# Designs tried in a protein design chat: VHH binders against E3 ubiquitin-protein ligase UPL5 (UPL5). Part 4

Target 1, 342 residues: E3 ubiquitin-protein ligase UPL5 (UPL5), of Arabidopsis thaliana (Mouse-ear cress) (q9su29r532to873)
Amino acid sequence: SPEALHGGLFMEFKNEEATGPGVLREWFYLVCQEIFNPKNTLFLRSADDFRRFSPNPASKVDPLHPDFFEFTGRVIALALMHKVQVGVLFDRVFFLQLAGLKISLEDIKDTDRIMYNSCKQILEMDPEFFDSNAGLGLTFVLETEELGKRDTIELCPDGKLKAVNSKNRKQYVDLLIERRFATPILEQVKQFSRGFTDMLSHSVPPRSFFKRLYLEDLDGMLRGGENPISIDDWKAHTEYNGFKETDRQIDWFWKILKKMTEEEQRSILFFWTSNKFVPVEGFRGLSSKLYIYRLYEANDRLPLSHTCFYRLCIPRYPTITLMEQRLRLIAQDHVSSSFGKW

## First folded at step 4 (VHH)

Design u4 (from c13 with S50E; framework vhh_brivekimig_d4)
Fold by ESMFold2-Fast, scan of step 4:
Structure u4 (fold): chain B 342 residues (1-342), chain A 123 residues (1-123)
Amino acid sequence: as target 1 above (342 residues)
Amino acid sequence: EVQLVESGGGVVQPGGSLRLSCAASGFTFSDYAMSWVRQAPGKGPEWVSEISGSGGDTLYADSVKGRFTISRDNSKNTLYLQMNSLRPEDTALYYCARETVYDESGYLTFDYSSQGTLVTVSS
């Protein structure tokens, strides 16, 4: 109904014919939540870091997967151009493939710790002991399970007949890592790179872009820093509408925030902006200043937010106790994720 | 009472320029974000541009970005809109608006003058 679109009505009024910054930020939020949804077959979470994603080899189940990866590349390029937080991080091996770099053993440590430990044992075992135990019975093969079917892949010609020993175990590990992590997602990486390049009108190759970055630089661009939130920095980048900075309610607001736990502060930030993390350079790095708007409704109502414009809307609460009660309520995960956000 | 008095409208040929002004009174001007809103003949209102209370942040509708510049002088309680490269599609009554957050129905509202200033772009 029209009434269900109260927040959307304001956005349409602000951006009647064209996409404005607020509409663009909300679009990125919705699109990325769908693309990187674990129930979707496109991406997998890293086993040791649930914030990080890599293409799912099994995405080929969906005949549209090439189009989806191309689309994702376009979305990420556009987000980077507009300095929009997409809220996801890339797995190191995916990052390296986008950069056109070889994947080393150290690079898979956080992607697959079990395989990392196994390969490290193979390489670091005493040569005489390794060989006296017939290379632990290993041959140049990789056992895989795709779409519920088990299969054996030869890492080199006649790999089933080639025993691993102290002289060839480094080659074995290199081939194993390539076949396990690089080869299964080559098509997805290719399609992503195509979409990414399509957004770069100046024909900058994706590998050139990613090669110029450390993974930590890309992390900062895509999600922001995970350092503790500076309330003083937050306040310094906040403006007011319907309140004076010197109003007692504004003083109460910042005092309450300073007393909150880090988890509560991040929940308030998410409710306010749809961003849970601050850029590594601080609040200066957000796409807009933050705003506290006065609600001219009942003085005891819950805060509302218009996240596309970084607006937190609160009434002129009569007491600090009531304000704290209302802010702590929206800081609860179940409330901050849905209630009062536009 | 909030009083907003727009001026600077007129008739210009396509490609011309105009500077609109809005004199604000009845409230602490620097405490409020201000907007320009326009209404073309026979159409609904369209938001054009917004500026924060300090003047440190600005937003523009895609249709005017790169052509229009919003600014304010808090010492004079005055809002400005510099309009360059005007097009026939920019023909409208232009209103200065003070942003307020919500009415009783939950809609974001604007306090603005019903007077406006007419901008006509034609040859």
Scores: ipSAE 0.000, ipTM 0.297, lowest interface PAE 15.6, mean pLDDT 78

Design u5 (from c13 with S50Y; framework vhh_brivekimig_d4)
Fold by ESMFold2-Fast, scan of step 4:
Structure u5 (fold): chain B 342 residues (1-342), chain A 123 residues (1-123)
Amino acid sequence: as target 1 above (342 residues)
Amino acid sequence: EVQLVESGGGVVQPGGSLRLSCAASGFTFSDYAMSWVRQAPGKGPEWVSYISGSGGDTLYADSVKGRFTISRDNSKNTLYLQMNSLRPEDTALYYCARETVYDESGYLTFDYSSQGTLVTVSS
């Protein structure tokens, strides 16, 4: 049963947390990868920003979806408490609903640009022209297509008989936005909030938590910032095991990394930590320091990583050229992704 | 020769406190991350706490978080574990460990003392 599955995953999570924080970070990565998998019916990507997710209205087809959204709320609350980056961003509309705030026209601009432009035209059209054209034939209804069915939803009592005019068009737009974006995911938001609240019940109410933040603040907590990576800051938050900071190979490492493109640097960071982005406050915002461990194997071996502990393992490469070749190989997207999955 | 010598173990009542020490010699102490690992009777080893070489970063097992504090004095080559609010389930042999690299089987290995220090929490 879904309660048993949910409880089993939480129990396994608790056992791994008892073992060590590195195992906890790996667990978050794997669970979030499953939750936000495009094959699942739980979340949809935002049309204008594929990095952002909102609950899928069609998830209600699965009777188990309330349990999955409650579980997701617990996972996100725990990630935020432990300062673990989950690599997923929330859509602005979803964020506002979690904060208990009304969705305005400006809030949907990046979520649905076509609808934004249409609603803006409705509101900005000359009143006399709008009324002389019978409000463009609009009535207080939303045309929708859900689960393969085309339906007409009344935005208010007798909405199909209520014409839109210059005096009520703002109310029409407000109701249209609410029904289009807020109402279809109310149950999912409710279940997510229940899970989130359960984890933070003795510390922070969820609406209070989200109301204190701008979306960009939450982005920073969930994924990190898009500012160029400071190699000096990265180095300042890195320690060594089996190498001394003064070793020639360590000097080579930082020189190579500084010479890399931003995309390559982010691929190295992802390979090392399973995070592509640095927290907005810099490397001090990561849940742990980073470590370079000496690998006591063949001197030409590819680097390995244990992303759980922010650990990069490299052999004592004999030349800077060989080290650069090996680091550039792991900076390739397919290689980086393979190791980052565990 | 790498040597790690634990001390400070003993018998305490539940809710009591105890401070463990580990004296390290034979290597540059500040170059290595250190951990505390415990083994309860009849059970496998359990990682307890971690501290980076500089002492700037610490990690704790969920079971001890908020109760135990790991620290080090690099000038004295000494590692510490302050144990507060002790519980019967904390009864174990405690080992200090110098973290090293993955072995050929892919498991993280530790250099630690063979003797450990015994902590018994009972009334």
Scores: ipSAE 0.000, ipTM 0.185, lowest interface PAE 19.2, mean pLDDT 78

Design u6 (from c13 with A33Y; framework vhh_brivekimig_d4)
Fold by ESMFold2-Fast, scan of step 4:
Structure u6 (fold): chain B 342 residues (1-342), chain A 123 residues (1-123)
Amino acid sequence: as target 1 above (342 residues)
Amino acid sequence: EVQLVESGGGVVQPGGSLRLSCAASGFTFSDYYMSWVRQAPGKGPEWVSSISGSGGDTLYADSVKGRFTISRDNSKNTLYLQMNSLRPEDTALYYCARETVYDESGYLTFDYSSQGTLVTVSS
């Protein structure tokens, strides 16, 4: 019958959609949001830039942490291969270790400003003044205080007995930075690199990949462009089904979107496409055009999305005020990442 | 009233070609995604291909990709399906369908032709 034919056609169409690029992009985004969730012990947010993450040294208390970091390396490699923007940035220290590069004093400036200032003072102090003050009483040790427990780590053999002076203070600072920032996450970096290499194939070592990039290049690959979203570009790459471009609801839609904050616009984009950020080249860089479909519903309903095909489904809202209320509600991060998507 | 009238079906030998047409009326053709759907004897319906209102985006079932080409002429309100390298398993009644709206459960709804066009691939 026509009714049976209708139901069967939707099932066939939906089966094709399950293998679409939108499903893949949503999977990467959600997996990365869980991996880089600060509530987990795997990664820590950088002190000065909450968008950036570095492996948590304390993650090693979990016996499964090597498997988690290997999995993360595989996920990031796959995202880069498929040009998926996961919305997560790496801390400079983590990036440099992935590249196999030595962490310098300048590299920790945004990671630990207090330590940066202290080390800079040690290196820039007048040599005679430094030596006449017995190297400020410093020895080749790193003092740590974790969970109220004070511990002393020797930077070299008999470091507790080796005084810092004007002739060895550069070595002291180099070793201090290595023990403080590189050594605590060596295991995590190694496991991440193993997973990353497994996915990139036999010819490209992870260090070679990361060493060819500046941090800002990797940022572009993982988060997307730094520029605000162009609503005019977004509109130029959008088509309609069940609406005419000249319909008042379509005019209202674009006006509302232009008035939204950048955060709200990115939430709408994610709800619509499972992409949180626009490619550097703009909307032409997306795998498909975007579509606004008419939703058969009570005309006060929240929008729905079908991310596999970049479809946003909205009812024929009777007023701009109601449309704005509904769009702002789905623009809230928790709603846009869960409700009304399939 | 919405009208979808298919034509171009027939009997063809394996490896042959056939072009299906669907003449649409009663709505603004260029505003809608259009699809081809087929139903083989004794089987359920199978989505074949879809095309956006502008013609800028096309989708194909894996079973027909590389062999079938969907196209549209908005000036003539006509949808086409060019079928090449036809196989016995392509034998089916082919329907032209207008993709309309999503219902409250998130299901995409379709308007179908009542007649369809029969394609038989037989040696």
Scores: ipSAE 0.011, ipTM 0.459, lowest interface PAE 8.6, mean pLDDT 79

Design u8 (from c13 with L108F; framework vhh_brivekimig_d4)
Fold by ESMFold2-Fast, scan of step 4:
Structure u8 (fold): chain B 342 residues (1-342), chain A 123 residues (1-123)
Amino acid sequence: as target 1 above (342 residues)
Amino acid sequence: EVQLVESGGGVVQPGGSLRLSCAASGFTFSDYAMSWVRQAPGKGPEWVSSISGSGGDTLYADSVKGRFTISRDNSKNTLYLQMNSLRPEDTALYYCARETVYDESGYFTFDYSSQGTLVTVSS
């Protein structure tokens, strides 16, 4: 339940702060995995980049969402103060709102390609043609859906009566983007900023902090450099159930993993644990050891995972080729995030 | 054939302690995670605790965390559950189980013994 999760996170925060820097780094890892878990209602993954997160407009259904966003702001500020790389990336739209900057048409290209194309067409259409077709029947309104009901929101006073034409279409697009992307998460951004300010020095307000950065700078601070995953370290922190460490299938598993690209290895790690990155201290920094469980049914099926226990369930594959095919299949983002994981 | 034989149950007063044992045979004990599962009269099975094959990692249900300790002795093929600060609601038939997984919906299942060991906490 959200209240139980909220209470648990705050209790962990108080406990870890009392214990010192090494334990604090492990705490950031655990807390951020919970906050930015795509399965909860707080954040959404960006459509074109699964590594990036933006506040979920629907989070307002949970009356505790302001507390969660304030807490998240505190966590991120604390991570930045201690130079801890938590593996969280922000969507461009969220970043710009934290910086207090206006969201432009180009900024939504990777967030909503369909709307980007539609707005671009409105702006690029021949003025005479646009006006001769009564601005395509458009007025200064945004059609929205709230709780399953379609509503009309006026973008300006008397917007229902204000026709879009070649002279005002840029204003129309600007207001449409603001109302569609900025306004729906305004409270979440506000609460995040409040929590961020409470932890960070009062001499560095959030807007000032984010405005001086490019998104790529923040990415570096939060994700860190490109450090490859140590497969030997991963193996050293993995136990087996239904397999012996000496089994051919276990030897094959680690050989396949070593041959994979870094991106594929991170996808396997995400499927297995819901984590894309290893803590700075290595696999020992994870909340639990990892487990490979034998699946006793079909010997050719896809792996399953139970992410809260760091369990990867695989059958006793008869060949290394079959195991490799199955592992590479789950290493694809659309497969690893869509099914076989809980 | 997998065989699991529980023992150590009995009647105890609230606040008391009991130590349950489970003797395992028919499989390589150290290769498998083991669990304790209980079933109170008229209720469904409730998972209590799990321990990894090496004994290095343990997990507990919130209802027993801080009161129960799971352990194992791989040289004796034996699983243990130390139960402290027992409460009336801990009254149940206790089963040790070898963890397995079904590929349908990914739920974990357990190979229960046929009998279990009865724990009764009464004042």
Scores: ipSAE 0.000, ipTM 0.430, lowest interface PAE 11.5, mean pLDDT 78

Design u9 (from c13 with L108W; framework vhh_brivekimig_d4)
Fold by ESMFold2-Fast, scan of step 4:
Structure u9 (fold): chain B 342 residues (1-342), chain A 123 residues (1-123)
Amino acid sequence: as target 1 above (342 residues)
Amino acid sequence: EVQLVESGGGVVQPGGSLRLSCAASGFTFSDYAMSWVRQAPGKGPEWVSSISGSGGDTLYADSVKGRFTISRDNSKNTLYLQMNSLRPEDTALYYCARETVYDESGYWTFDYSSQGTLVTVSS
């Protein structure tokens, strides 16, 4: 249950404080994967960008939802302070609400394309045509389904009786967007902000944090940059245990990685670190150096990883061909997501 | 074969300082990350700090961050731990450890010194 999950993850966090900083990175990844799981009732994926999340209005059916959102705000604040990638992105609408900014029509384009297109049509229709068709029969109401129940919400007093026309349609669209996207998650945003603010109160002026960012800046902090990975930068931030930088196997490793496709390189990065993207400032932006550890048994075995310590464990492969075969195998989605990953 | 010999422990008052040393032999010291691990009386081992083979990267437990400094001299095959602002809870046997293997269960292993060096912080 969400209560059991919340309690268990919070207990794990307390234990991690005693064991060291490497283990905390894996904890952040795991807790965020559970919080932002769309099968959980806390967050929903954006309709037209499945990588992005916003609070689920239906989460209020659970009386513990304020505690869960406060906890999530704390987790995200700690991840940002420690420069840990959580692997999720926020919906533009959620970002704007955290910044305390008004949501415009353009801001919902990727959140709800159908509503965006409908509202755009309402605003761009010829005034005379719009009015001659009685505002397409629209009144100042929002139809909604919440907790499985259909309802009609008035956007203003007597909204059911107020017709939309060419003179008030901008007001209609503004109220419709506010009621559809901002109002239903107002409490969740408030609780998230409370947890977030409490954690940042000693490190940064928290009330202005989101207002100073573009969404793309926050994306970089939460997931990392989408630019091609610099293998030279990756190598420059990698240390070795059981290998020397001059070993032929290390030379092979970097040559193989450089010749891989971008998707294969991101799969190797994910296997190694649990992150698919590099911070916008490059590998120096990671919370630790990366390490290649030598395995002293079975010279033909698949690589292993310990992601919370940014460790990739490989044997002293006898040939470049064998190393390439093993690395390409772990770069396959099903292998890189489970086998040998820590 | 592989030998790690700690020294530098002793009895100090709270707020005092100690510098621990570990002399390594039997392996190519610069190829291995090195760690300090401590064991307080009646408790299990606790990781304290690690340093990469080149010395270019260091990690610290939150309990010692800002107070302890790990360093190494690869020309002398020696690992150091400078401990400042010591507290009673820092009382423990301190072990020098070579980090060598992740086993197939996913757990890392260390080659510990058999002796350790005792640090006692008391008034």
Scores: ipSAE 0.000, ipTM 0.165, lowest interface PAE 19.5, mean pLDDT 77

Design v1 (from g9 with S57R; framework vhh_etentamig_d1)
Fold by ESMFold2-Fast, scan of step 4:
Structure v1 (fold): chain B 342 residues (1-342), chain A 122 residues (1-122)
Amino acid sequence: as target 1 above (342 residues)
Amino acid sequence: EVQLLESGGGLVQPGGSLRLSCAASGFTFSSYGMSWVRQAPGKGPEWVSGISGSGGRTYYADSVKGRFTISRDNSKNTLYLQMNSLRAEDTAVYYCAKHYGSGTFYKPFDYRGQGTLVTVSS
């Protein structure tokens, strides 16, 4: 049930807070995978950018949705306090609502391109042409279809009787955007903000926090940079223990990483550090240098990691083929999230 | 030396049940989380279920949630997996695994046992 799911997540959160910092990074990733899973109806992917999420207005059909959004606010606040990347991005509209800012037409461009283009056409149409065609028959109403039911919502008092013309069309578009994007998720934003505040000292209100950021700043905090990983930058910020930089195994390691797909490289990074993305400033932005430690165990052993210290532990593999096999195995998403990392 | 010995595998009909056991020695059992991991023929290993050192927290892969139950008896140094409503896709070698700490997903594989084969077939 939704209640059993909520209880499970809340219990896991309380229990994980009692453990060490190294456990928390993988916990944040797993919890956020569940929270932002489109199948549980809490969040929707942005139509034009599937990496971004906003609250699902339909989440209100679940009576526990306020508790889930409050929990999400707690998780995000805790992740930001610990400088942990959660692996998700917020839609611009959701970000602006958290900041308590008005949503403008330009702000919905990547959220809903069809709506953006329609509103832009209304605003850019020649004034005389617009007015001679009775504002295309538009009035101050939003037509909605929810659960198969068509409704007409007035954007202002007597909106059904107020014609759109060249002098009021900007007001029409502003109200249309507010009602379409902001109003349907007000409760979810409120509950998220409550959870966010509870985890932070009440000295920093959520609106104050988010108002100080651009969306790109928040992206960097929540997920890191989306640029392809520079293997040369990665190597430049890596040191060795039990290996010399000139060892053939170290040469093999970097050659294998360079040949991997971006997805595989991100899986190796996640196994090593519990982060899938590099800070926007590159590996310099990580809290520590990365380390490759030698394991003095069986030469065919799977890699291990100590993610708190950005430590990857590998044996002295006898061949490049064996090393590649072992690294590709941990690069599989289910293995990298489940095996040998701390 | 850490030792893990799995048992309880075998041939079972679809819809049937099996109970797996893992006898642990060489470490303070109650101080470490434990997991069950399976590997089907020709596939990579899949984490199935985890339990904290105290037994107070349990975790399940979506593929087995509601069908499998993980438990432990710290007085006997034994980990269990109760498997109900078994399906052909549950056919795999099942491994008992020791975590590096008391929690789940904290270096989940410090040590892994020899495995026990479960075959679900008509």
Scores: ipSAE 0.000, ipTM 0.096, lowest interface PAE 21.9, mean pLDDT 77

Design v15 (from g9 with Y100L T104P; framework vhh_etentamig_d1)
Fold by ESMFold2-Fast, scan of step 4:
Structure v15 (fold): chain B 342 residues (1-342), chain A 122 residues (1-122)
Amino acid sequence: as target 1 above (342 residues)
Amino acid sequence: EVQLLESGGGLVQPGGSLRLSCAASGFTFSSYGMSWVRQAPGKGPEWVSGISGSGGSTYYADSVKGRFTISRDNSKNTLYLQMNSLRAEDTAVYYCAKHLGSGPFYKPFDYRGQGTLVTVSS
């Protein structure tokens, strides 16, 4: 059972003190990569923001999809309880459904730009022109295409016979959006919410939890903040072993980091901690201090990391130029090495 | 109907070895990831190891890393767990479980077999 498997995994990680947080974060990362794998039919990427996911309506062709969405809800709730950044972002439509909120036209702008523009045009057309052209032949129906077959869903009783006009077009758009984006994933949302509630405290129902948040708040909890990384905050939460804070190599390290692009800084952070993003509250929100350890190997060696301990290991580089070259290589190679290995 | 039948358990001395087998039927074996889950006397269930449908990816609980090896033979619809350097704390009923998909970390399907008892004692 889901609770039996979850209980077993939780007990395993409870018994790991020294490396527990790193091992737990790796497990969530691997599980979420499987759940949100593009090869799976369970979730779809947002068309205009490929970082975001929503349930795939077509997932219903798999008889096991309810169990899978229930498991996903448990995984996300458990990640939130343990303050683990899983690197998954939710599409605004999915977020609103979890919060039990109505989806408006503005909410679909980044989910389906074409539909957004079409609906906006319908609402903004001159009323006399719209009506003189019989509402462009529109009726209260949603045309769908699933698995190569086109189907018609009535938005209201006798919707096939009800023409869209300047007086009812707002109602038409509201119903169209609900049936297109909310209704097709109702079962998936229900199963996710069931798993989420069962894992999270019974005092915090899913709709109450999500309704209290903006989407950006949830993004911060699941992925971390997208604000530029404060190098000063990073340095303030870093300790040293085998180096003194006043060593020239340590001064060089922070100077190099400050000169790097945001993308390069996030790559260094990921190499060091297995997380690309800083918690919304800053580095104090991480489960541990960060550490720079001295390597007593070749003075030109590439950095190593022990992500379970937030440990970055570097030799005493003889020049700032060499250190910069090595740090830029791990920033590039880490991204390149991850590509095609997972 | 999904059926899983575990075998290979028994009494073994500390430091000994056992190989568990799970015969699967009722589904396309190579399309699904599989796991081994154990339950020790008086304790809850613990996930032990997982393997992808192709066998290309394997994962282990920290308590068994370096000692246990999961493998599968898709031509025989059989999952294996090779257990080496057994310890008293490995004493448990071992169950195999079918995942919901091909990955090594999917939630196991709620169905599992009758299990096979492993007792590590002198």
Scores: ipSAE 0.000, ipTM 0.125, lowest interface PAE 20.1, mean pLDDT 77

Design v16 (from g9 with T104V P108L; framework vhh_etentamig_d1)
Fold by ESMFold2-Fast, scan of step 4:
Structure v16 (fold): chain B 342 residues (1-342), chain A 122 residues (1-122)
Amino acid sequence: as target 1 above (342 residues)
Amino acid sequence: EVQLLESGGGLVQPGGSLRLSCAASGFTFSSYGMSWVRQAPGKGPEWVSGISGSGGSTYYADSVKGRFTISRDNSKNTLYLQMNSLRAEDTAVYYCAKHYGSGVFYKLFDYRGQGTLVTVSS
């Protein structure tokens, strides 16, 4: 139960429109770390794609959960306005509900494979076989049994008495999907949308905003695009402090980066900025320039970063070989990981 | 690997009784609903009976209501079908079937065993 989200952090948020880009990025880092922390029970990772988040139906146990979801909607809207990548992806089902669109069978394939396979079997069974077996005894109910707790929900009036057959099985599946995936998070979606609308221009309501996008478009806005990184574009948006652009160490830096694999380049970007992906419009889409700062300490020191200010700090390495060794070390998975970890 | 092994089939006279068993392995038995499905020679498969993961809910095809009883022992990973008042029409290979979930879609299955033959002779 994180009461801190309701108090001090929310008051800080109301003042953020008067704050510069570096301080805003630090605030987003701290807030998103708290919002998407599994310990806070607001969001769950999707079972079949751990990169994606959906509202936790169990969040309603906390009476303050509407305020937290409204706040989250504000945070996401503000991040989009200020071009801050939050580094999380939304589940397809959550995305569709934000767009006000009906969830279809194909939409739950990566959310719940077991349910997808069951529903597909119902719809694809031979009509004669299905009907001769009394629709496998199915009725218009959703029946769940978790940890010994059994719940039975009627999908329609007198659903317990309404048999599923080859003529009504499509309706049955549609109602099951709605009751299983849409209805349990309806309040969370509503409150998120309220917060989102409050922060965006009144001319662009959330349903209209999300309805015009594919999920991949939203992924690009929240995390960045998957196109290969342009090193020339990266260099063009980088400035220096304690080095001149003409310094041999700066020439070495860009040569090493160009020779790295795409995976290594993304790891360097993550170490530097806490983001693995570039905005779809390129480095121009970032909220500020990137910076290489000189460290005046030991000439063999590992690089340091201040990710919220897009600063990479390196000493004046005496050789290209040493610089490459140090950069490859920070490009390893165990060194570049941090944001969203808990 | 999911494994289901049926036993208890055989030849029985009309009006007789048989108890079928299904030994399950390779999954958390109590977390899944189970069913019995039968197939008579030259006919398609017919769902007979289903039971929830806990055993709290049982369902039967109209053709067997009042005569058959489905049960399970989660401590032994075993499913049972008690068949009473058997008729010639009950002659079929009986298959044990694992459902996709414990209560949701408990009448649908993602796996069935090799089966056990039940012959009711007139």
Scores: ipSAE 0.000, ipTM 0.141, lowest interface PAE 20.0, mean pLDDT 79

